VHH binders against Rho GTPase-activating protein SYDE2 (SYDE2). Designs and how they scored, part 5

Target 1, 120 residues: Rho GTPase-activating protein SYDE2 (SYDE2), of Homo sapiens (Human) (q5vt97r660to779)
Amino acid sequence: IDAFRHYSFSDQPKCSQYISGLMSVHFYGAEDLKPPRIDSKDVFCAIQVDSVNKARTALLTCRTTFLDMDHTFNIEIENAQHLKLVVFSWEPTPRKNRVCCHGTVVLPTLFRVTKTHQLA

## First folded at step 24 (VHH; from bb1 with Y50W)

Design cc5
Fold by OpenDDE, last read:
Structure cc5 (fold): chain B 120 residues (1-120), chain A 124 residues (1-124)
Amino acid sequence: as target 1 above (120 residues)
Amino acid sequence: EVQLVESGGGLVQPGGSLRLSCAASGFTFDDYTMSWVRQAPGKGLEWVAWISSSGGYTEYVDSVKGRFTISRDNAKKSLYLQMNSLRAEDTAVYYCAKIRIVYWEGSKVEYDVRGQGTLVTVSS
């Protein structure tokens, strides 16, 4: 299955440290979504690590500004600094991925404090 | 409890047609992308087709393009696979599966749930 088109954010928080290892991320939902175009309500959530696409959810139906999720991603990271979570629209004709919402996490700071976190 | 139940499999001659059905329960069916996968004897699990949650987008493995059609009825919580012009190489157990995660690396797909499958045998 064709996953998703690459999308990279140029503006990232500063970080001087790096982390490596297997990371497990569980999503409970996304809020404050910019609605997709009226002709398509399909969306997916993508995980990017330092602008590298790692994984995405299956296509989900966006009905409101809130997207309920129950997804766990297991991804390998190497010398990583930033985790980006992006909800994209899926527009098939032509295929487009519009950003509905996104968030960035500075990984070294997060894992220096504790091993488990809940992110909004 | 999430459950998927396939039906419609059977024995058919090459060039024949079958229509598979999948009944879903235990989750909000119309919120999730669904897929058909198959496993031929002695082979691994192969992705066949998927359909978006809204039904507005479909995709097929190359070997079945133009012959198979995936569809869904969200009101009935049902998934379908119309299989035309069947070939011997289409012989497999066909599973209905709820797609969960797609990994970019290796194009690996994880499924939340998969049914017990229905056997399709194409033979003269």
Scores: ipSAE 0.420, ipTM 0.695, lowest interface PAE 0.7, mean pLDDT 86
Fold by ESMFold2, fold request of step 26:
Structure cc5 (fold): chain B 120 residues (1-120), chain A 124 residues (1-124)
Amino acid sequence: as target 1 above (120 residues)
Amino acid sequence: EVQLVESGGGLVQPGGSLRLSCAASGFTFDDYTMSWVRQAPGKGLEWVAWISSSGGYTEYVDSVKGRFTISRDNAKKSLYLQMNSLRAEDTAVYYCAKIRIVYWEGSKVEYDVRGQGTLVTVSS
């Protein structure tokens, strides 16, 4: 609407609001993971939108119930309901990987504009 | 605070060999998949190889398969690239990189490239 035309237009745009429906999700870690049964276990962290995989980390070694990460996911938002972050164990032989933990965010409250989120 | 320092580059004749090294600090090297990427003059970054955090899995771009070997020593926090049978088209600045994100759509990979790189020149 014209209410948003209260922004002064600049020949050099500085704000990249809602470019191609991209959301940047900054993730710094997970706690209360299922501990590995041996010394360590290869894991990866996937981001899912409505149960569809969008992106994952490369394999990481997990040795405790905590996983430190410094990852930014740049995902496309398309009127989805849920954003889910899942830590999977990597099993080279079995058909599928096992879930170590997960967290879910309800997307409608975050869907309006692509923004960078930072945690301390 | 993450630091990656590449070394071992130089001038070499076609068919020659070089071994690149990367010293890592400021992060838990043992927990991350690592990669070599390269940039020829005036060109973009090209992925060369990656190695899993344990060292058990490796993969190479087709143009270097059978000639290059990626390895790591987690005790020394070091990544290596043994380059054999070098060709003129291998001339590039080689960077050590921490792989961050792999996207399902578009097969895009994000790298954490922090070092100055090490120049490999293959010329007669």
Scores: ipSAE 0.041, ipTM 0.404, lowest interface PAE 5.2, mean pLDDT 68
Fold by OpenDDE, fold request of step 26:
Structure cc5 (fold): chain B 120 residues (1-120), chain A 124 residues (1-124)
Amino acid sequence: as target 1 above (120 residues)
Amino acid sequence: EVQLVESGGGLVQPGGSLRLSCAASGFTFDDYTMSWVRQAPGKGLEWVAWISSSGGYTEYVDSVKGRFTISRDNAKKSLYLQMNSLRAEDTAVYYCAKIRIVYWEGSKVEYDVRGQGTLVTVSS
């Protein structure tokens, strides 16, 4: 299913609809990661809904351009339009997390088709 | 099979020190952030400290800052918690845990795997 699309971090697909409820997101991994700095290999995946941080993974070691991850997030959403998944490098000092990769899903469009999706 | 085995717990007097160890097996230890959590009698599970996969970054709950030190040896697949200046309120079963998810809302943390725990009793 072509539900996951890569967009700029600042841009979101236009959407006039909203959805609410409990959403379960299963994260399998991320491909084509821009590697973090040589001095740090720690990364994490953040889940954002309409630019609001909802959850993230623990810090993981990024060894390749592929991040293997098998995690399920249960996120309560209210009047939501966009789901964004972002893999960040861990940069604690200062807190300048670099974006390794990201993708955006238009939620109403996704759930118009089916209630259950496997996204990659 | 993924396994975490804690050790080092025991009875100690207030002001004393104790070092907990956790032996990990069944997964690539050095790829994951690890944590110590504890559960005092009659209380819920409390996060104590976490350490990044590389060991370069650590964080502590306020009540243990300056007293506890989390560390890891990835070559030995081991996690440690050095506990100094122990207090009665530190009495709990301490668990080694692999952090899975951190939620912003409510600061809820989910753990992928947790050991059976080791009892730490601080009493005069």
Scores: ipSAE 0.380, ipTM 0.679, lowest interface PAE 0.8, mean pLDDT 85
Fold by OpenDDE, last read:
Order: structure tokens, then C-alpha cells, then sequence
Structure cc5 (fold): chain B 120 residues (1-120), chain A 124 residues (1-124)
């Protein structure tokens, strides 16, 4: 099921329900990346739950608009509604992270159907 | 096959210096953030330092700041840890590790691979 959607940081899908538990998320990649600066191709992916940072990848090399990934995140969530993946560009000086792309998943809606999903 | 091979460990007196090396093979070394981690006797695994793929950014655990320096040579696929002003508390097996995931909660770090380690003993 392709439940991954791109949203702005200030815009989240409507949701009136919450879920809790241990969530395992495996990411295979990210598409439609805005390229980082020419002098740096370093990026990382951050996992957020309701705007709270939960985990991130190590630095990855961004070579195209597609970022190949093979990462499983095991995250404990409590009363959660939204899962967000954000790809940031790593900028050493100043320490600034530019958003390359991001997507949001409405968790309760997804898990209403089944407890296991394949996200694209 | 991905391999990390540490070397340079040994016995040193307090205040002494030691330089650890890690030889990487089996992957594109210059594309990955690398780390040194250590495990002291009776203690858990502790990250010591990490360095970005390009080497332009480094970070250290507080207890080694100002004493240890992590560096890398991407052409040689090598990672280094210069340890100065060594203390007894630095005694541990030191591992070279490839970082995969960092968790905000609990500061847990997952590694793709790490070497067999090299023993550093600081004792009078």
C-alpha cells in the first residue's frame, strides 16, 4: 500500500485517532529529492513521529533525485498520529540542514486496515 | 565482503599516547560515516568518536574531548584514532564501526559492521 505522501511541515493530514506500540519501519528509498548543494552530496534521513525526532540514518550519498535506502527503524510510539520521513542535506558550515524531501503517513488510518503494510 | 580491521592497541602508561588504525575493505569507504567505539571491562559498548564521510565533521564523547582525535584517509580506506593523555579509564577494546542508524531516544546507535577490535590497556 502506497500510503506515503509529501506534505509541508505546517500541513498534516486530518486524524482523530491515535496508536501506540513498537513500530518497525523499513525504508527502501526516497524519490523526488531536491539536490543538495553542489559542494556536498551528504544527506541523512530523519524519522519523526508527530514532529518529534525519533531516529536518523548515518550520512548517505545523494547522487540523483532518488536515494536508495535499506534501513529498518524500530521506534516506540505513544499516542501517535503521524509518521514523517525527512531527508536533510548535511551542511558542515554552518551547521545547517536543508530539506531535500519529506513525506507523511497517517498511522491510525494505515493500521486500521492491517498491521503490516508495504510503503512505497 | 565488508571488513574492518583494527590495529595499534597495546599497553601504555597513564599520560601516554597511542594511535589506532582501521583498515576498511569491501565497501565504498568514502561514502560512509565512520566511528570508533569501545568496551571497557564490565561496561557496555560506548561510542568514542565519529567522523563524516568527507572527514569535514567530527564529534567526540565528552570524556575524550581534547585528548582524542579521529581522522580518516579515504584514499587508503583507513580510519584513525589518535589518543593522547591516556587515562586508566580509557582501558578498553576499541572497535572501528560503520554507523547506520542513530536514535534520539536513549542515544542508541546501530552499526552496520565493526571489526574484531584492538585492546588498549592503560596501566602504571
Amino acid sequence: as target 1 above (120 residues)
Amino acid sequence: EVQLVESGGGLVQPGGSLRLSCAASGFTFDDYTMSWVRQAPGKGLEWVAWISSSGGYTEYVDSVKGRFTISRDNAKKSLYLQMNSLRAEDTAVYYCAKIRIVYWEGSKVEYDVRGQGTLVTVSS
Scores: ipSAE 0.397, ipTM 0.682, lowest interface PAE 0.8, mean pLDDT 86
Fold by OpenDDE, last read:
Structure cc5 (fold): chain B 120 residues (1-120), chain A 124 residues (1-124)
Amino acid sequence: as target 1 above (120 residues)
Amino acid sequence: EVQLVESGGGLVQPGGSLRLSCAASGFTFDDYTMSWVRQAPGKGLEWVAWISSSGGYTEYVDSVKGRFTISRDNAKKSLYLQMNSLRAEDTAVYYCAKIRIVYWEGSKVEYDVRGQGTLVTVSS
């Protein structure tokens, strides 16, 4: 199942620190989604660490500008700085992924507060 | 309660056909990608096919391409697997499953729910 492509963003928050270990991140949802095409409401969420694909959700139906989620990702990271969540439209013909919304988290900063995080 | 109930399995000769069905309940079926997975004797769980929430997109494991067809009826909250040209190596317990997360590394797939399965035996 190869349903997502690498997507690189030009601007990322600066970070001088790194973290390693097993990371567990729970996502509650995504806001301010750009609607996909009228004929297709399928979207998915990809999680990337330092621009490396780690996992994605199954295809979900996008009905509003808010996508409810209840997903926990367990990802092993090594010398990581950034966690990126990107919501893509599913457009199989041709296979293309339009960015609906995205968010970037600076991992070292986040883990200064707590070792367990829930993101919305 | 979320439930998936498979049916349609049985004994069939090589080259034969079977149609599996899965009845879903307890969740908004038409919002989720569904899949068929199978476990052959002595082997691990193997992904067979998946279908998008709308049914507009499908994928298959290479070994079943051209032989199996996954489909769904969202009005009936049902998932189907048409299996043609069955082979001995298709012998397995087939499960209906709701996909949750797909990991890139190792191609690990997590499922929210999986049925009890239906046995398909292909033997001469």
Scores: ipSAE 0.424, ipTM 0.709, lowest interface PAE 0.8, mean pLDDT 86
Fold by OpenDDE, fold request of step 26:
Structure cc5 (fold): chain B 120 residues (1-120), chain A 124 residues (1-124)
Amino acid sequence: as target 1 above (120 residues)
Amino acid sequence: EVQLVESGGGLVQPGGSLRLSCAASGFTFDDYTMSWVRQAPGKGLEWVAWISSSGGYTEYVDSVKGRFTISRDNAKKSLYLQMNSLRAEDTAVYYCAKIRIVYWEGSKVEYDVRGQGTLVTVSS
């Protein structure tokens, strides 16, 4: 399956540390989504680590401002600082990915406290 | 219970056509991207085509582009694969599958569920 067009965020929280290992991320859903275009209801959630696409959900139907998910990603990270969670709209013509919502997690800060976290 | 039931497989000559069907139940079909995957004898599982939840977007593996067409009827909770110009290399068990996660690393795809499959044999 072809990858989507990458979207990068220039503004990231400052971080001087790096982490490596296997990270498990479970998505329960996304709230307050900026809705896709009226003609397209297809969205997907992508995991980016330091501007590198690691994984995404299959295309899901966006019906409301809340996207129900039950997805666990197992991501190998190396020398990583930021985890980005982005919900994109799927617009095939032209192939563009509209950002519906996003969040950034500073990984070293998070895992300094504990290896298991629940993100709101 | 989530269930996918494939049908339409069979023996066909090279250049022939088949239409596979998949009946879905136990989940909100029209909310999910669906896929056809296949496993040829002695080979691993490979994706063939996928279609978005709305049916507005499709992708195909290179080897079937221009020959296969994936479609869906959300009202009937059905997935279809029209296979034209079949080749011997298309011989495989074809599965209807619900895509869950796509990994960029290694182009790995995880599926929530797939059916028992339907055998497609292309032979002269």
Scores: ipSAE 0.412, ipTM 0.696, lowest interface PAE 0.8, mean pLDDT 86
Fold by ESMFold2, last read:
Structure cc5 (fold): chain B 120 residues (1-120), chain A 124 residues (1-124)
Amino acid sequence: as target 1 above (120 residues)
Amino acid sequence: EVQLVESGGGLVQPGGSLRLSCAASGFTFDDYTMSWVRQAPGKGLEWVAWISSSGGYTEYVDSVKGRFTISRDNAKKSLYLQMNSLRAEDTAVYYCAKIRIVYWEGSKVEYDVRGQGTLVTVSS
């Protein structure tokens, strides 16, 4: 899925002084969405690590096939492999939430600092 | 530049009512889920209620269900909290907030809290 994987790793000089494994993901938006059934329908963007929901945006109004946003997710991760961003149409009935788009990133190829230490 | 200005707090007897207002500016208010949060003396922030960007969906913390009503007026860029049947436990500084991120772990929420808040005191 990823074409270029050459990344460097860094270790701490004397010991591991590692309080948490935090990752910041800045999400600018999505294009070519499957629009909600009715214009001005609510959507949210969820971030998943290894198919587990970690965080989501608050509900946003989406009226077209694209979504502009400027959101930063700050999530704790441990021994993680995949990061997925999914835009859902939000409905009060759980069966009706629909995926509007998604994307996946392979974490080991992106995290130079987080690869120096692994907890548990 | 986000600004949120709370008003409408005051001193009220148990069982009384207050209506809080929040004037918003510096962002596209209509696109965001908004929330009321409160801070009781000596406590951290507690989520009270949220309302979707359209106003069509709301949720409340259990302790205020049936007593508080959150609403919004997108034309006026304003958020409201109608507080009925007030109790001593409702005493707090109330803030309006823009919800940014909701975390599944620990049910954490990132709020954008900018104002001084408005003090609600329920006492006889």
Scores: ipSAE 0.058, ipTM 0.432, lowest interface PAE 4.7, mean pLDDT 69

Design cc5
Fold by ESMFold2, last read:
Structure cc5 (fold): chain B 120 residues (1-120), chain A 124 residues (1-124)
Amino acid sequence: as target 1 above (120 residues)
Amino acid sequence: EVQLVESGGGLVQPGGSLRLSCAASGFTFDDYTMSWVRQAPGKGLEWVAWISSSGGYTEYVDSVKGRFTISRDNAKKSLYLQMNSLRAEDTAVYYCAKIRIVYWEGSKVEYDVRGQGTLVTVSS
């Protein structure tokens, strides 16, 4: 379980169809993050489509177990099935980023029940 | 609402120095990576430098490395750019910005640029 979920789905991510178009995704934040040990840590939130990075936030300071944000990702997708929002911790020395949490949305399910998008 | 007020620009001779300031309000300044960007006359917006929310990490465009220093004071909610060894090519309106989104495709960056900017003119 992770704190990085905006949606609940009854189905496991398994889909036989794919979606194309222009998509806007508004991200409000994440909860139940591991708190920093000492002071704070830098994080960023990335949006991935079928495991391909599309966009990310700039570095944000995480001082608590939640991250409150107001970001809109405007991405063009082609033959896509899965949307994933991932919060990474950023460590520049050596540069090894770790996943703090993530959430996955199956795109056909999302667009059938909650969203409208432009088809390519 | 986000407010960013730039100051410290002016006319300076080549080789001179200026220090730009940016006063921020309307958001939790301490939580955000901040940037200086500039726009030369008749040209598009160009990134200059960024600084992490804590001030521990910085990066500069190659053309200003060694000459410009970005810094911040989180207690005063202020961002600074010390510019030394100024050149005519540095002439631009300088804006402070909150970085929102970085796109992998196309190398696009979305900035919150709210201020009027501060004009830096380097001329003999």
Scores: ipSAE 0.135, ipTM 0.504, lowest interface PAE 3.8, mean pLDDT 72
Fold by OpenDDE, look of step 25:
Structure cc5 (fold): chain B 120 residues (1-120), chain A 124 residues (1-124)
Amino acid sequence: as target 1 above (120 residues)
Amino acid sequence: EVQLVESGGGLVQPGGSLRLSCAASGFTFDDYTMSWVRQAPGKGLEWVAWISSSGGYTEYVDSVKGRFTISRDNAKKSLYLQMNSLRAEDTAVYYCAKIRIVYWEGSKVEYDVRGQGTLVTVSS
């Protein structure tokens, strides 16, 4: 599915450390979504690690500013610093993704504290 | 319980047409992207087509473009695959599947649920 392309963010939290291994990320939902265009209600969630696409959900229907989800991603990371979660709106014509919301996590800092975390 | 039940398979001659149906139950059908996948004898599972939750967007594997049409009726919780100009290489068990996650690495697709499938045999 070529329509799902990389989206990069220039501003990332500073980090001097790296982590590697298998990471499990469970999505419970997304809040405060910017409303998609009237002509498209399709959205998807993507996981990016250091600006590399790792996984995404299928297209889901966005009905409100809250997207209820129950998705677990198992992704392998190598020398990673940042985890980015992005919700995109899908526009078929032209093929374009618009950011609805996003969040960035500094992985080494997070896993320094505990092995299991809940992120808002 | 989440269920997908395929129907419409059968024996057809090359150049013939067939329409597959999938009845979904046990989940909010109109919230999810649906897909048809197939498995030919002795081969692995192959993605055929997918349709967005709203039905506004579709994609197809190259080998079926222009011949197959995926559609859905959210009110009936049904998925369809219209297959025209069938070829011998289209012979396979066709499954209805609910797409959950797509991994970029390895191009792996994870499905929440897949039906028991319906056999399509294209032979002269």
Scores: ipSAE 0.418, ipTM 0.705, lowest interface PAE 0.8, mean pLDDT 86
Fold by ESMFold2, fold request of step 26:
Structure cc5 (fold): chain B 120 residues (1-120), chain A 124 residues (1-124)
Amino acid sequence: as target 1 above (120 residues)
Amino acid sequence: EVQLVESGGGLVQPGGSLRLSCAASGFTFDDYTMSWVRQAPGKGLEWVAWISSSGGYTEYVDSVKGRFTISRDNAKKSLYLQMNSLRAEDTAVYYCAKIRIVYWEGSKVEYDVRGQGTLVTVSS
């Protein structure tokens, strides 16, 4: 007998919902990046939940304005609403890392699923 | 299919030197940060060093700084660890690994460790 975690929500319109649980996020890549500086071709992708850094990739070489990735983030979230993925340029000198692109997902909109049974 | 094959381990006296090698295949080696990790008998995995994809940036665990040097040859798809001034505490099975994810909480790192490793024994 299998047991797993899933979510149920009430009416979707105008609901202010927060999500908790274990979430796996598979990140395939990004496009239309702000080009990395010529003197720094390394990037990393960070995942943030409600503006808090949770995890990042190791340094990756960014060869174009397109970054092809195959990374899975396994994060525990608690009372969360926003998931943000940010690609930063890496700067080894004492300069601030630059945002190359980002995307945000509102978590309750991903988990609007009607269920007739309780969680296992 | 990712394959990592470690070699160069052996028995060495304290103060001695060894050079470990890792042959990589089944992925674009040149695009990934690579690492050496080790496992002492009866203990968990310990991170040793990492090197950026270009080879221009490195970091080491404090216990090996100044004694170990990580390097790579992207043309040969190979990762190396030069170990000098070896100590008994360096006795372990050494693995090369592809780093996947670094977590802010708990300083946890996910590795792809695929090889059987190479044993380094430091004793008389």
Scores: ipSAE 0.095, ipTM 0.490, lowest interface PAE 3.9, mean pLDDT 72
Fold by ESMFold2, fold request of step 26:
Structure cc5 (fold): chain B 120 residues (1-120), chain A 124 residues (1-124)
Amino acid sequence: as target 1 above (120 residues)
Amino acid sequence: EVQLVESGGGLVQPGGSLRLSCAASGFTFDDYTMSWVRQAPGKGLEWVAWISSSGGYTEYVDSVKGRFTISRDNAKKSLYLQMNSLRAEDTAVYYCAKIRIVYWEGSKVEYDVRGQGTLVTVSS
């Protein structure tokens, strides 16, 4: 299950530009997460730049298919093209975290076309 | 408004024990990972331990493993740190904290530290 967005990843052009700087990403939540298997599920949200983990939230309790949060990631990026937000379920044994949802943004597109792309 | 009130510090001999408490209000305590952090005289903040919202998962800084135990009571909205076999290097002001963000590079953590802390002094 993926977070609902208007953004289609298959329509993003391959970008030859790279972006550097300090980025603040405000994340307010996700919807249509996988249902909890029991009463609740521990999750965390990670932010990745070009598939490299930069930061994550602490473990959060998710009791529904909706995660409401107010988190700000302050990351330094260097020669970057893609920003990815991933919500993982925490499964300590076996050590296999599962992806609950994700979204990817092509960074040069964000700074050229602002009206059609938003993070939740 | 988020309130965190630490207590239980004091003067103790090396090898002694203390139990720290933190009373929480103004947020849904049961939904958050909580942590203890400390600040030794003239030093920066050091992470000590964290505990998951359910209490089922804990982690400790290596210097306190086997000596300190973090716990919580969600019914009382309280966080605890049982400190055994105390050493002089454990002398610090201890703070109760809500963890917000963990950074992979540099292993930096953003904390929500709201209380005045509770002083632990380990000396003869």
Scores: ipSAE 0.095, ipTM 0.478, lowest interface PAE 4.1, mean pLDDT 71
Fold by ESMFold2, look of step 24:
Structure cc5 (fold): chain B 120 residues (1-120), chain A 124 residues (1-124)
Amino acid sequence: as target 1 above (120 residues)
Amino acid sequence: EVQLVESGGGLVQPGGSLRLSCAASGFTFDDYTMSWVRQAPGKGLEWVAWISSSGGYTEYVDSVKGRFTISRDNAKKSLYLQMNSLRAEDTAVYYCAKIRIVYWEGSKVEYDVRGQGTLVTVSS
């Protein structure tokens, strides 16, 4: 009975919808970055949809633990749920690129907020 | 306001050399990868070369490798293209560009082109 009632209560988030279309994402910057290696200051920001790389910035110099930028990504998406922005340190050897920070957004949540803001 | 002013173009015979310059203002030049792009008569924009923000890394389109050298001077906020062994096929308007976005699909690049360019004509 206790297993029965425990099963009836779930607090885990669920994502049940998908978003398709052309999405314009404006990225203003990032804070609290892990700094690049001491002998390298080059970074790039990649945008991923459902863990698939879609676009990135060109190499930028990162001088501190925050990055100030003004970039707009125009991304075609189909049946997508997650948008992730990742700042990588750039290394000449591709297998050693290091994640400096990241953020993930559930797209159905953004769609609801964007829709109500656009209508109002 | 981002400003990019190209200079150094002209008329030159095949096999000749030119050095293009680009003066940048209105943005933090040192923070951005810079590129030269060109537009030949009747053609679209073609990427020529890029250079990392620090100047430590460069890449060139295959048709100019070994002949062109991209460089920058961050203290002077200037971008350069040394063009040697020029060919008729290099005839184009050359633009200084700030690269904003690189797309994985189709290897597309979004350029920030603001200047009028500088004309390079290779003819005899």
Scores: ipSAE 0.140, ipTM 0.519, lowest interface PAE 3.7, mean pLDDT 72
Fold by OpenDDE, look of step 24:
Structure cc5 (fold): chain B 120 residues (1-120), chain A 124 residues (1-124)
Amino acid sequence: as target 1 above (120 residues)
Amino acid sequence: EVQLVESGGGLVQPGGSLRLSCAASGFTFDDYTMSWVRQAPGKGLEWVAWISSSGGYTEYVDSVKGRFTISRDNAKKSLYLQMNSLRAEDTAVYYCAKIRIVYWEGSKVEYDVRGQGTLVTVSS
């Protein structure tokens, strides 16, 4: 499945440190979504590490401004700095992704404190 | 309990057509992307096609493009695979599957559930 191409945000926190290993990300959902266009209600959540797509959910139907989800991603990372979670809307005609919401985490800073975190 | 039940498999001649069906239950069908996968004798599981939750987008493995059509009826909680111009290499057990996660690296796909499958045999 290669319908979902790479997407990178220009505004990313700067970081001089790196982390490596197996990272588990549990996604509970997303709030305050910018609604997709009326012609398409399909959305998906992408896990990006340093602007590289690592994993995503399947296309899900967006019915409200809240996306309720219970998904765990197991991502192998090497010399990583930033974790980005992005909810995209999928527009099939033309084939295009639009950002509904996103969040960025500086990984070294996060894991400096503890190995497990809950982020809102 | 989440269930997927495939049907419609059978024996067909090369060039023939077949329509597979999948009945879903136990979950909100219209919220999830669905997929058909297949396993040929002596081969591994192969992704065939998927369709978005709304049905607005579909994708196919190259070998079936132009011949197979995936569709869904959310009101009936049903998934379909119309197979035309069947070839001997299409012989396989076909499974209906609910997609959960796709990993870019290695193109790994995780499924929440998969049915028991229906056998499609293409032979002269």
Scores: ipSAE 0.396, ipTM 0.705, lowest interface PAE 0.9, mean pLDDT 85
Fold by ESMFold2, last read:
Structure cc5 (fold): chain B 120 residues (1-120), chain A 124 residues (1-124)
Amino acid sequence: as target 1 above (120 residues)
Amino acid sequence: EVQLVESGGGLVQPGGSLRLSCAASGFTFDDYTMSWVRQAPGKGLEWVAWISSSGGYTEYVDSVKGRFTISRDNAKKSLYLQMNSLRAEDTAVYYCAKIRIVYWEGSKVEYDVRGQGTLVTVSS
């Protein structure tokens, strides 16, 4: 199953609700990465909560425009609204790693089951 | 499915050398950062070294820097650890592992350890 969309999303509006807890995120891969250069690229996937890095994969070799993975992130979150997964290129010198793709979800919309949506 | 088979351990005198090997099968070895971890008698697992999928990047625990060299041969699907200037404190069962996840908080790393390991004993 697709855990993330084929294309990059811009940042979403901040939700007024927050969640806390232990969360397991299963990441199966990404498609339509920025085209690799002629040589293979080293990449890693980072998971961010409200723009704070929580965890990343080890370096992987990305030979094509898609990355097939099977990784589980187990993270503790507190007062969180946004979950973002980012695939970065790895650079060998002190330069900024570039984003190959990303996806963002608004956490309260994924985890809320409340009566506030049923009654006025 | 995934198989990691360690070899090359043995009994060696302090100051001696050993070369450990790990044969990998059942996965695309070339795509993964690989690691050596060890477990001393009565202790937990300790990370020793890792090497990137291409072999271009390595890191070592401080206690082995300058003495151990991690390497890989992607054509042979093999991981190696050259251990020089061995000390009694290096006595352990050594395992090769895939690195899965690195956590920013707590500096915790998840390993995929599958083999039985290879015993290195450094004793006089």
Scores: ipSAE 0.113, ipTM 0.497, lowest interface PAE 3.9, mean pLDDT 73

